# VH-VL binders against TBCC domain-containing protein 1 (tbccd1): the designs that were tried, part 3

Target 1, 147 residues: TBCC domain-containing protein 1 (tbccd1), of Danio rerio (Zebrafish) (Brachydanio rerio) (a4qp31r305to451)
Amino acid sequence: PPGSRLVLMSQVCKQTLAKDSEKLNDVNIKLHRCSEAFIYLLSPLWSVTLDKCRNSTLVLGPVRTSVHIQSCENVRVVCVAGRLTIGGSFNCTIHSLTPTRPLLLPGNASLTLGPFHTQYPTLEDHMASAGLAVVPNLWNQPLLFGV

## First folded at step 4 (VH-VL)

Design s35 (from r11 with light chain S32W; framework fv_remtolumab_arm2)
Fold by ESMFold2-Fast, scan of step 4:
Structure s35 (fold): chain C 147 residues (1-147), chain A 119 residues (1-119), chain B 107 residues (1-107)
Amino acid sequence: as target 1 above (147 residues)
Amino acid sequence: EVQLVQSGAEVKKPGSSVKVSCKASGGTFSSYAIGWVRQAPGQGLEWMGGIIPILGIADYAQKFQGRVTITADESTTTAYMELSGLTSDDTAVYYCARDYGSTWEFDYWGQGTTVTVSS
Amino acid sequence: EIVLTQSPDFQSVTPKEKVTITCRASQSIGSWLHWYQQKPDQPPKLLIKYASQSFSGVPSRFSGSGSGTDFTLTINGLEAEDAGTYYCHQSSSLPYTFGPGTKVDIK
């Protein structure tokens, strides 16, 4: 069923990884301990979690449910997502298109938020597949949580 | 080509309401939003709100909150803007425009509907 | 809400001269700025989207630049048909807002 498969990308280090396969359609992605990496996942995804990634750039296709960034350092994320949550992260930049307000959880410092700025062939089709075609962007209205 | 065709001019009395239609053709209606922008005589452009038909989500500028309702009918590919409590300050040309895709620009515009509020 | 200001408010130009119009945002909007041309009794027409991308069918004499808070629309070699009012528009956040417009006429 859509949303049931998990693809784990662990310890992607000092490389460029680019995937646009339909095999990634509606999958959950977990990126764990990636460093010095440029990662492009240009498919409609179900969810994405970044955990303990450093010195990396992530460009994501539209993510139906959520993008969660946890314990990351010096990471850039470019995404379209139903929800965005960021916790425990330092010196990260997120360019997002989200119809909901980004949630800033405890432990963040030196975050930069900006609007989604990337285009690629099939982006509009992928946005429709993820249920995110033509949504308002609340990237600049974050909620601070954990006070 | 993408085309937005609006309903005809209206003359309304103060205190009444007006409902303007915007029929879309030449593209997939559910793959974009429709925004509404007005322009008073000799003035600039003012965004009123917009709707994302596939999500059923409408957003409004605070100035119009409570007086404006924006709806869409996917079966007829038509968006509507209804403005209530009309005053002479609402005399303007009302435009619908396609709010497109990943960059959120207004790429195609309707021809405009003139609404005159007078007694 | 994000306020957009434009400079100049009016410019009278000889044909073939270069025209520059500036739009400034009250806070950073990345590249989420678009430029429109409006002629009397006509709806606006999109010229430049996302700060610097030309819209389909727009003459190459129109170009856009800038990011963050400062943006410029350039017409390199004004033609008679370019007379009109030019508006910037930000789509970085709701509510969307427009600049007050710059009127360009021909001497």
Scores: ipSAE 0.006, ipTM 0.497, lowest interface PAE 15.9, mean pLDDT 84

Design s36 (from r11 with light chain L94W; framework fv_remtolumab_arm2)
Fold by ESMFold2-Fast, scan of step 4:
Structure s36 (fold): chain C 147 residues (1-147), chain A 119 residues (1-119), chain B 107 residues (1-107)
Amino acid sequence: as target 1 above (147 residues)
Amino acid sequence: EVQLVQSGAEVKKPGSSVKVSCKASGGTFSSYAIGWVRQAPGQGLEWMGGIIPILGIADYAQKFQGRVTITADESTTTAYMELSGLTSDDTAVYYCARDYGSTWEFDYWGQGTTVTVSS
Amino acid sequence: EIVLTQSPDFQSVTPKEKVTITCRASQSIGSSLHWYQQKPDQPPKLLIKYASQSFSGVPSRFSGSGSGTDFTLTINGLEAEDAGTYYCHQSSSWPYTFGPGTKVDIK
């Protein structure tokens, strides 16, 4: 069933990883301890968790449920997501399109938030597949949580 | 060593289009993005847009949307910027520049292509 | 759109002096600020990325600092070859804007 598979990407280091396969449709992605990496996952995804990543850039296809960023440093994320949460992170930049307010958990410092403006050939179809077509963007209305 | 080589200078009439090429060597073409930045005579730098060739991802500056098209050909490791509806305000030096993985920071630049639009 | 302002517009400096160039953003950009040097009739060259990280091959006399809205490029001991225009650039928010430039001449 959709949303039941987990793809773990661990220790992606000093490389570019690019995937646009339909095999990633509706999967959960976990990226753990990636560093000096450029990661492009251009499929409609179910969820994405980014944990302990450093000096990396992520460009994601639309994420149906949530993007969670935890304990990251010098990371850029470009995403369309149902929810965005960021905790324990330093010097991170997120360009997002989210219909819900970004949630800022404890432990963050030097975060920059901006709107999503990236295009790729199948983006509109992927947004529809993820249930995110025709939604408002609340990227500039973050909410502090856990304070 | 990374090198970006651009096509030669162009003189164009108002209302026409120009297509500038940027050939990359010394690095994996599929592992980086190519951005385009222009500079009018005596003026500062202005970002136009960029492309990540491996994924067909493109970003365009609002000012140029509808007039600019940025493409890439992996087989020849060449990026292109085509600007249509030229006016004298488009007289500038056009640069391509590389960013490793995105169009956000430019580590290597082409030599520039001068485009002059005159009636 | 994020507007970047630079000061001073122009600075004439004696060799070996310290040069400080400031870039201010109209809203917070975290550390997503980069510095370029451009000489006449040449393309820009990257000096500092992400506020403080030196690009490969850049002399140690160049350093960057700052976060949020206020950023500084420092040249500690200006050399003759450092004459040129210096631009800040933000990659935090589309469109990715540049500052107006600071021209540095040698006396």
Scores: ipSAE 0.006, ipTM 0.535, lowest interface PAE 11.2, mean pLDDT 84

Design s37 (from r11 with light chain S92Y L94Y; framework fv_remtolumab_arm2)
Fold by ESMFold2-Fast, scan of step 4:
Order: structure tokens, then sequence, then C-alpha cells
Structure s37 (fold): chain C 147 residues (1-147), chain A 119 residues (1-119), chain B 107 residues (1-107)
């Protein structure tokens, strides 16, 4: 069933990785300890977790359920997601389109939030596939949680 | 003071399942992850998996995928580890342990739950 | 998976002696190595995190050092209460693995 597969990308270092394969449709992505990397995952995804990534840029296709950013430093994330959560992270920039308020967990410092402005040829089709085609953007209404 | 309190010892038959609880107190449950580590008699420590309660996101070690389920109930600040298809090789002390930022350094540990699998 | 090895497996020492325990990783893990102490029939206790940072309440006789693949735990002036098994643990990469342990007995 959709949302049952996990793709783990660990230690992607000093490279550019670009994927737009249908094999990534509705999968869960976990990116762990990626460094000095530019990662483009341009497919409709189920969920994305970034853990302990540094000095990297992530551009994601629409993510149906959630994007979670944990313990990252100097990372830029560009995403459309059902939910966005950020914890334990420093000097990160997130450009998002989310129908829910971004959730800021404990441990963050020097975060910059901005609206999603990226466009690629199949984006609208992917947004429809992820259930995010007609949705408000609450990027500028973050919620502090876990005090 | 931070404290993790686990459920009591269990004796199980082969083929059954066990569900161990871990109740957290003395800190913000939502800001911490909970990991599960087991130790067979006379053996070392083995990581089984963990959960970030606020997100409901769980990770499992490959050896236990398909047999282990880790869940959390934020209203009772309790994490659970359920292991199915028990064999005598699953006889061990099962520990829950806290991680502050889901970084998996385990700063506080539960007292352990002994699970004995015997016919 | 990252494999951790520890040496020695066992060490019997007199009180007040200096003890060193080594942990070697099969690949570089930066400083993402932690040390635990476990006494019989007790849960593990965190001693040192991220190679060299002492955890709160841990006696100053415990110290850690190292980076990359080679790490050491040092006990300067072993006390009777220090008898137990010491484990290293890496949190650099999934799955998070532990070393096999070093047992320290006091005579």
Amino acid sequence: as target 1 above (147 residues)
Amino acid sequence: EVQLVQSGAEVKKPGSSVKVSCKASGGTFSSYAIGWVRQAPGQGLEWMGGIIPILGIADYAQKFQGRVTITADESTTTAYMELSGLTSDDTAVYYCARDYGSTWEFDYWGQGTTVTVSS
Amino acid sequence: EIVLTQSPDFQSVTPKEKVTITCRASQSIGSSLHWYQQKPDQPPKLLIKYASQSFSGVPSRFSGSGSGTDFTLTINGLEAEDAGTYYCHQSYSYPYTFGPGTKVDIK
C-alpha cells in the first residue's frame, strides 16, 4: 500500500543528487547525516525526515503527510507538505507551502521561514497526487510547541 | 527529577507477544524521543528501535522489522514496545531510554523489564 | 552497519589504579560516540557523550577522548563503586550500535 515503503539516504556527502522517478511515488524518505549536498527529490512523496544533515540544500516534491527537520545545521529546505515540523536545528531556511501551521519544536535557533516559490514541469500533477493541489499556505503562521 | 518507569516482569510462551510500557516523568515528554534497547542474559546491549512521540514517527532495527511495534500515548506520557512471534532467543531485559533531541544518546534509562520466554 | 570493538574484554584492577578502555569503529563516526556504565542487575548509566563531554553528576575521574575511529574512556583512580561493564555506543549512523562491552572487576 501507498506510504509503506521507506527509502533511506545516509551520508550523502559532497554531491548533487537529483531524482524524479515514479519509484519514489508515495514513499517515505529518511535523509540521515547528509553533508555539503544538493538533493532534489521531485516526486510526490509520503513523508520526509531530515536528521543531522549539515550544509545542504533539499528541494522536495509535494509531501502528502509531513516533513520533519531534526538536528540540522545550515540547511535549506524547499517543500510543499501537509505538515512541517522543525526541532533542534540551527541556521536553517525553510521555504514552504503547508495547509497547517509549521510546528517549531524545542532546540531551534536562527530559523528563517519563507513561502514556497519553486516551480518544475510536473509540480501541479504531483501536488494533485499528494492531495495538496488546492490548499492555503500557512507558512507565516508558525506554532511554538513543547515548552 | 527525570524518571522512566517500566512495567513488570513477564513470562511468555513461544509464539506469543509481549507489550512493555515506559512511563516518563520529570521532563517534557513531547520534546524527547524514547528508544528501546534489550540485553539477553550475559550479552551486550542491542538497539531495537525508537519513537518521537510528538510526531508518531518510529524507527526499527532491521533485525526486528515485522516483529516490533513502538508506539506512544502523549496523554499518559507512556511509550510502548510490542514484540511478537516470541522465541527463547527473545529472553532478555528490555530497557526504554530517553533521547533529548532524537539524537539517540541515551541520557536516562528505565529500570528494565525482564521477559522470559519458556514453554 | 557500523561495528564497534572494545578492548580489553576483561580487566581486574586494584583500587586507585588508572584504567583505559578503547573503542574502535569500523568507519569514521566523527565524535558521535558515547560511553555507558552498567552494574549487575541495573540499567546502563550515561558517563560520557560525544566522545569527551561528561554527563551531569558523573565523577571527574571519568574522561573520554578520541575522534573518527579511535576512542578511549579513562578512569583516573578507580574506586570500588566503579566495578561494572562499560559499553561504547555510536549514534552517527542507523542502525545505532553498541560495542560488546568491557568488564572491570576490582580486587
Scores: ipSAE 0.005, ipTM 0.487, lowest interface PAE 14.6, mean pLDDT 84

Design s38 (from r11 with light chain S31Y S91H; framework fv_remtolumab_arm2)
Fold by ESMFold2-Fast, scan of step 4:
Structure s38 (fold): chain C 147 residues (1-147), chain A 119 residues (1-119), chain B 107 residues (1-107)
Amino acid sequence: as target 1 above (147 residues)
Amino acid sequence: EVQLVQSGAEVKKPGSSVKVSCKASGGTFSSYAIGWVRQAPGQGLEWMGGIIPILGIADYAQKFQGRVTITADESTTTAYMELSGLTSDDTAVYYCARDYGSTWEFDYWGQGTTVTVSS
Amino acid sequence: EIVLTQSPDFQSVTPKEKVTITCRASQSIGYSLHWYQQKPDQPPKLLIKYASQSFSGVPSRFSGSGSGTDFTLTINGLEAEDAGTYYCHQHSSLPYTFGPGTKVDIK
């Protein structure tokens, strides 16, 4: 069923990786310890987790449930997602379109948030497929966890 | 490999504007960010701003906010830097430089464009 | 903004000598520091990225070290072609800033 498959992309280093396959439709993506990489995943995805990635740029197709960024450094993420959470991360820039407020967990420093401005030929269809076609953008209203 | 080719030298009057171009070749334009750095005669390097073409959003140094506009045209693989309200303090060599993945390590640079502002 | 200071501002050295250039940040920047070399009438060239990682094609005599606020560029055995101005550059926070430069001349 949709949302049941996990694709692990580990140690993608010093390369450009571009994927737009229907085989990524509704899959969970985990990117782990990727460095000096430019990664395009231009499909409607179920969820995306970035863990311990460095010096990289990620451009994601619409993500139905959540984008979770953990323990990353010098990473730029471009996404449309149902939810965005960021923890333990340093010097990261996230350009997002989310109908929910971004959640900033403990341990972040030097984060930059901006709106989603990217376009590609099948984006509108992918947004509809992910249930995100006609939603407000709360990118500029983050919530801080902890006091 | 990667080449950044800039437009030619300009001589401008105070109060005018200048638009410098930077054409990228070698590799996918949307896979890179383009930054702009200037250098006044005998002086050091000063970051002005940069753009990641795929985001369509530019970042600017506060000193230039309101005077500088950085844009990119992906169809021609060309980035632009337009600086308005020119004064003699804007006389400098203007460089574009490539950043791979938004880490802002400028690994390849254009040849530079000399802009002279004089009456 | 983060201010970078470099020391010394000028060095004149004999070929094969060891050269040490320091860069100090006004606040902690982790490892978010790069080093560039600029020769007269040429654009800068990247030497070292992320404080200590050599850029491809850069001679092994160049090395970088440091973290936080204090960083060092070392040239171990200066060659004639190494004459130029060296700049540190931080990308920890906007606006990204450069140090004022250190000029290295050959005696």
Scores: ipSAE 0.006, ipTM 0.528, lowest interface PAE 12.5, mean pLDDT 84

Design s39 (from r11 with light chain G30Y S32N; framework fv_remtolumab_arm2)
Fold by ESMFold2-Fast, scan of step 4:
Structure s39 (fold): chain C 147 residues (1-147), chain A 119 residues (1-119), chain B 107 residues (1-107)
Amino acid sequence: as target 1 above (147 residues)
Amino acid sequence: EVQLVQSGAEVKKPGSSVKVSCKASGGTFSSYAIGWVRQAPGQGLEWMGGIIPILGIADYAQKFQGRVTITADESTTTAYMELSGLTSDDTAVYYCARDYGSTWEFDYWGQGTTVTVSS
Amino acid sequence: EIVLTQSPDFQSVTPKEKVTITCRASQSIYSNLHWYQQKPDQPPKLLIKYASQSFSGVPSRFSGSGSGTDFTLTINGLEAEDAGTYYCHQSSSLPYTFGPGTKVDIK
């Protein structure tokens, strides 16, 4: 069933990882303690959580429910997501397309926000699969919570 | 250390095309995004477009849409920028530059390729 | 298209003096602003990325600040080797754009 699988990617270090497999369709992704990495996950995903990642760049296919960035440092994320939440993070850059206001949780410093600006051949199909095909982009209207 | 080495100077006639190469060394080519920026004599910098080789996808500035093509060959770790329909307004130094992922800050630059369009 | 404006156009500065260059965006770009130095007949070199992050190997006398529409590059104690043209660059939206440049000469 969609949204029931979890793929854990732990300690991806000093490498480039690119995945566009249909096996990632509608899965939950957790990236934990990745460092010095360039990660491309070009499938319609259910959710993505980044936890304690450093000095890394992530390019994500459309994420149906949420992208959550927690306790990250010097990380760049490019994503389309139903919701974006960022907490406890320092010196991170997020280029996003979100129909909801990005939520800035406590503990962030030096965050840079920008609009989603990347395309790939199957992006439109993946947008539709994730329920994000026709949505407004509220990337520039962040909401501070608990600060 | 990362190094970008570009092809040599070109002199072209109006209406022709030019293809500039940018060979990357140091690190892995698939970890880069490569942008192209030009500079007319005595003028500032102008972004033309870029490519993420691992994705095979290029983005272009609208001003150049339809006459610029940016490609990459991972086997030779070389990016290319081809500009067609040249006019004297295209006389410039053309630079390739690297960023990480798709954020487009340019951390390392090629030496530049001078393209002169004259009849 | 986001337009970047730089001031001043030109500065002639004595050694060890403080130099301040400003960059203003026509609309908010958050912290998506980068600074480059270009010397004659050379490609640009990255100095500061994302408004305030120093690039590796860049002398500590260079610093950046700002967010939204107003940004500043500061050189605290200009050295002879700092003569050149300084450009700001925004990566907030396509097409990416550069400021017109500020030329800094040493007296």
Scores: ipSAE 0.007, ipTM 0.574, lowest interface PAE 10.1, mean pLDDT 85

Design s40 (from r11 with heavy chain L55F; framework fv_remtolumab_arm2)
Fold by ESMFold2-Fast, scan of step 4:
Structure s40 (fold): chain C 147 residues (1-147), chain A 119 residues (1-119), chain B 107 residues (1-107)
Amino acid sequence: as target 1 above (147 residues)
Amino acid sequence: EVQLVQSGAEVKKPGSSVKVSCKASGGTFSSYAIGWVRQAPGQGLEWMGGIIPIFGIADYAQKFQGRVTITADESTTTAYMELSGLTSDDTAVYYCARDYGSTWEFDYWGQGTTVTVSS
Amino acid sequence: EIVLTQSPDFQSVTPKEKVTITCRASQSIGSSLHWYQQKPDQPPKLLIKYASQSFSGVPSRFSGSGSGTDFTLTINGLEAEDAGTYYCHQSSSLPYTFGPGTKVDIK
């Protein structure tokens, strides 16, 4: 069923990784310890988790449920997601379109938040597939947790 | 063939601002980042900040935050660095340089723009 | 910020001699270190990226090594056109920083 498969991308280092395959439709993605990488995952995704990634740029297709960023440093993320959570991260920039308020967990420092501005040829179709085609953007209304 | 061509030399008074341009040609703009590095006379290299034009995202060195603004215009394939509140300490050659957005090494450099701040 | 130091600050070398330049980081940067050459009144040029990867078109006499905090640039058989200032640069953490430079002159 949709949302049941996990793709682990571990130690993607010093490279550009671009994937736009239908095989990534409704897949959970975990990126773990990626460094000095430019990662494009241009498919409608179920969820994305970034864990311990450094010095990397990620451009994600629409993510139905959540994008979770944990323990990352010098990372740039561009995404459309149902929910965005960020914890334990330093000097990260996130450009997002989220219908829910981004949740800032404890441990963050030097975060920059901005609106989603990226475009690619099948973006509108992917947003519809992820249930995100006609939603408000609350990127500028983050919610702090654990003050 | 990759080329970065910068605007010409500027002489500025203290307290003013300067805006330096960097025009990219060849396949050098949308999928790459453009960084700005300055060099004071007889001194070493100092990173100021950079931008990835395709994302519209800019990063700045902390010592320049509040004084520097880096922008890009994809329609003209031109990046800009604007520095405000100029003092004599800002007299330097200002370089733009392309980095491949995932790797941050500077593979191609502009010719440099000399900015002199004097009263 | 990560501080880079270079040794030596100046070296005058006979042609065909081996030149070794060291760059040390104040904290671990993995392999995120790059080497540039700058000649008078010219912009820098990339020689080595990610500690040991030669940039395209760079002569084979240039090589890099190291990881963590200690890095070395080697010129095996210095040529006249190699006179210039050599800078290391770290991209591990913002702000990106450069070493102070090593000037290499030909005797």
Scores: ipSAE 0.007, ipTM 0.525, lowest interface PAE 11.7, mean pLDDT 84

Design s41 (from r11 with heavy chain I54M; framework fv_remtolumab_arm2)
Fold by ESMFold2-Fast, scan of step 4:
Structure s41 (fold): chain C 147 residues (1-147), chain A 119 residues (1-119), chain B 107 residues (1-107)
Amino acid sequence: as target 1 above (147 residues)
Amino acid sequence: EVQLVQSGAEVKKPGSSVKVSCKASGGTFSSYAIGWVRQAPGQGLEWMGGIIPMLGIADYAQKFQGRVTITADESTTTAYMELSGLTSDDTAVYYCARDYGSTWEFDYWGQGTTVTVSS
Amino acid sequence: EIVLTQSPDFQSVTPKEKVTITCRASQSIGSSLHWYQQKPDQPPKLLIKYASQSFSGVPSRFSGSGSGTDFTLTINGLEAEDAGTYYCHQSSSLPYTFGPGTKVDIK
């Protein structure tokens, strides 16, 4: 059922991982301790958590509920998401399209925020599947939380 | 194995605030979310909000926004729901409930805390 | 806000009969619908999650089906201990909402 599956991608290191499978539709993704990686998950996703990842670039299909970035360093994330949160992270760049204000938790330093700027062939269909087809973008209106 | 134990019943005056606690035991506190659901006498269930302790993120139902504050203390594995500006319409049983993975199906529930608002 | 409606409001049933409870959402919620049982003076108990997945320890007489806007909870062979109020709940979008409940009584 939508939103009930978890796909754990742990220790993706020194590689390019590209997935666009329907098997990723509406799943929760957790990326843990990935390093020196280029990761493309081009499916409508339920949620994405990025934890302790370093020196990596992530390009995500539309994420229905949330993208959470925690304890990451030198990471670039490109995403469309219902919600974006980032905590404990250093020298990260996030290009986002979010209908909610990005939430900046304690512990961040040297963050760069920008608008979503990426395109791929099935993006519009995936945005509709994730309920994000026609939404405003509040990428430039972050909230500081707990600091 | 997972237990949620809530604080005891409260009797409050109109205009005051109440803070209900929910202490979790079993499992890792940071690996799940805690939601708050209330039930007025003879009425159905109403979601108030919830918190994901791992992320420090709380969400609230619009009806309660501005009056409800949900917090968590990871060191004591306790979640709190504070409701201010109480009126007689806030008389209800308040439940905390666990969600594993922030998907908001509630698999384990606290015993409930009765809050009565009267003069 | 997604509104959930349940039918019937109340049902009095002889033991061993089949009970069906319907939950309808005001807009599509996929399969993000969950069913709870509440007995008097007790907290709710999860029965079915994501429309059709039985929660652990729940008797096999309980089953769920549906997707999109129309969902059904079935109790095949009602037992005395099944008396209570049944609630549907959607977790598709904020604010998460519950149906008004269906009270099932024996006899």
Scores: ipSAE 0.005, ipTM 0.485, lowest interface PAE 14.9, mean pLDDT 84

Design s42 (from r11 with heavy chain I54L A58T; framework fv_remtolumab_arm2)
Fold by ESMFold2-Fast, scan of step 4:
Structure s42 (fold): chain C 147 residues (1-147), chain A 119 residues (1-119), chain B 107 residues (1-107)
Amino acid sequence: as target 1 above (147 residues)
Amino acid sequence: EVQLVQSGAEVKKPGSSVKVSCKASGGTFSSYAIGWVRQAPGQGLEWMGGIIPLLGITDYAQKFQGRVTITADESTTTAYMELSGLTSDDTAVYYCARDYGSTWEFDYWGQGTTVTVSS
Amino acid sequence: EIVLTQSPDFQSVTPKEKVTITCRASQSIGSSLHWYQQKPDQPPKLLIKYASQSFSGVPSRFSGSGSGTDFTLTINGLEAEDAGTYYCHQSSSLPYTFGPGTKVDIK
C-alpha cells in the first residue's frame, strides 16, 4: 500500500543531499535534527515531517497529503503539498503551492510565506502522481490555530 | 575554493538602470543562494535581496521593491542584479555574496562594483 | 523592520588590548546574528555566524556570544591586521538588516 513506508533522515549535517529515486514514490519522509544542509527530495512523496532542523534548505517534490514543520529555526522549505502545517518554528521561509490554507500552530515567530515558483524535470508528472496537478494555491491565506 | 567575480564600475544618469553581474566559481552554483548588499560612500551595509539559482526563488527588501530584479543563469554560473529608476542616492558599491543553505549569513563576497549616479 | 544598534561607534586601541563590540536588536532574533569585518576598499569578511559559531579560517582571538536581543563580539588580544569596521547582521526576518558598524583603529 502506498503511504505505508517511512524513510527517516536523521542528523543530515553540513552537506547537500539530492534524491530523485522512484524508491521515494509515495513514501513518508521524516527529517530530524538536520543542520546546515541543502536537501532535495524530487519525487512524488506521501508526507513530509521536518522536526528540530536548523540552518537548512529543503526542496520537495509534490507531497500528496501533508508537510508538517515543527520546532525548526532558520529553515527554508519549497513545496507543493495537500496541506501545510507549521508549529514552534522561528525565522522560517516557506514557498508553497497548497489547495488548502496553511495552518499556523502555536509557537511560531518570524515566518515568511511565499508562492511556489520552482521547476525541475518531471515536476508536472510528479504533480499528477500526487493528485496535485490542477489545484488552486492558497499560500497567501494562512489560518492561525490555537488563539 | 570559492570566488565571486563582479562586473566593472558604472557611471549612470538619473532615471536610468544598471545591471551588475556576479560570476561564481570554485563551488556548486545551484547549491547556494546569492545575496546583494550595497554600501553608499562612508556608510554601512544595506541588504537588497537574493536568489536561490536552482529554484529561481527571490527575496527583496521592501525599500527596493519594484526597482530591483535579481536573476541567475546556471549555465554560466552568473547572478545578476538590475536596479532601475536610479537617483544620486543609489551611488554605492554593490556586492554579491554567497549563502550556504539560504540562511543568509554571507560566507564569500565579490570584490564589489562601484555605481555612480550623476548628471 | 528589525533595527540593529552597535556600540561603540568608534574606538582606538593599542595592540594586544581586548576589544568588545555590542549589537542590540529592537526585537528578539534568537541566535540569527552574524559578524563581519570590513577593511577599507575591500568587501566584508564573515567572522562569526549564528551568534557564536566561528567561520573557517578565522583566528581564535575572535569570539561571539549572546542571544535574543543582546550580542557581543570579542577580540581577545587585538593585532594590527584587525583594524577595520565591524558589522552585525540579523537574518531572523525580512528585510535582513545590518548594524551601523563599529570602526576599530590601531594606535
Scores: ipSAE 0.007, ipTM 0.593, lowest interface PAE 9.6, mean pLDDT 85

Design s43 (from r11 with heavy chain I57L; framework fv_remtolumab_arm2)
Fold by ESMFold2-Fast, scan of step 4:
Structure s43 (fold): chain C 147 residues (1-147), chain A 119 residues (1-119), chain B 107 residues (1-107)
Amino acid sequence: as target 1 above (147 residues)
Amino acid sequence: EVQLVQSGAEVKKPGSSVKVSCKASGGTFSSYAIGWVRQAPGQGLEWMGGIIPILGLADYAQKFQGRVTITADESTTTAYMELSGLTSDDTAVYYCARDYGSTWEFDYWGQGTTVTVSS
Amino acid sequence: EIVLTQSPDFQSVTPKEKVTITCRASQSIGSSLHWYQQKPDQPPKLLIKYASQSFSGVPSRFSGSGSGTDFTLTINGLEAEDAGTYYCHQSSSLPYTFGPGTKVDIK
């Protein structure tokens, strides 16, 4: 069923990776220990987890459930997501469109939040596929949790 | 390190078109977006549009929609801005500038290309 | 379209004095505001991004603050090399827009 598959991308280092395949539709993505990378995943995704990544930029297609950023440093994320959580991270910038307030977990420092306004040819179709076609953007109303 | 080098000055007649180039070096061309900003003599800055080469997608300011075309050639790491239907109001310096996915600040700028429209 | 307004439009300052430039947006833009310096016959140079983050290599005398609709750029101890025009720029929504500029001259 949708949302049951996991694609693990580990140690993507010193490269640019761009994917827009429908094989990524409704999958869970986990990016672990990526560094010096520019990663573009332009499909409607189920969830994205970013763990222990450094000096990297992520541009994501709409993510139905959540984007979770943990223990990252000098990372930039551009996303549309049902929910955004970030913990244990330093000097990260997130440009988001989220119908829920971003949740800031313990351990963060030097975070910058901004709105999403990137465009690509199939974005509107992907937003509809992820259930995010017409939603408010609460990117500028983060919640601090456990700090 | 990162450098944007633009084509030379142009003098054009009203009704003609101009195509300005912007060659990127030093960074990974496909990892960033290129925007175009113009400045009329003694005036401020005006954003025209931009392109994200890796996505093959361009965005335009409504004021220039239908007159401006922005393209990129990844093999030569060069972005182009073509403006048609020129009038004297298009006399300006045209800059290219780098951003990230059209969501970031313009961190590196080209030297500018002067376009003069006169009969 | 989001309209940016800057004040003052012109300021003449003695060396080592403090300069404050304000930028106001017609609607909330969060922290998506950037500051540029432009000298005559040169392209703009990024100073501050996302309201308060200094760009690499920019002297510590430059600082930015603000959020929502009201933003300020401060130069604490103006140097002769700082003479130029300063522009704010919003990246909150398309089309990107710039303020009209504030010219800073040294006395």
Scores: ipSAE 0.006, ipTM 0.514, lowest interface PAE 12.7, mean pLDDT 84

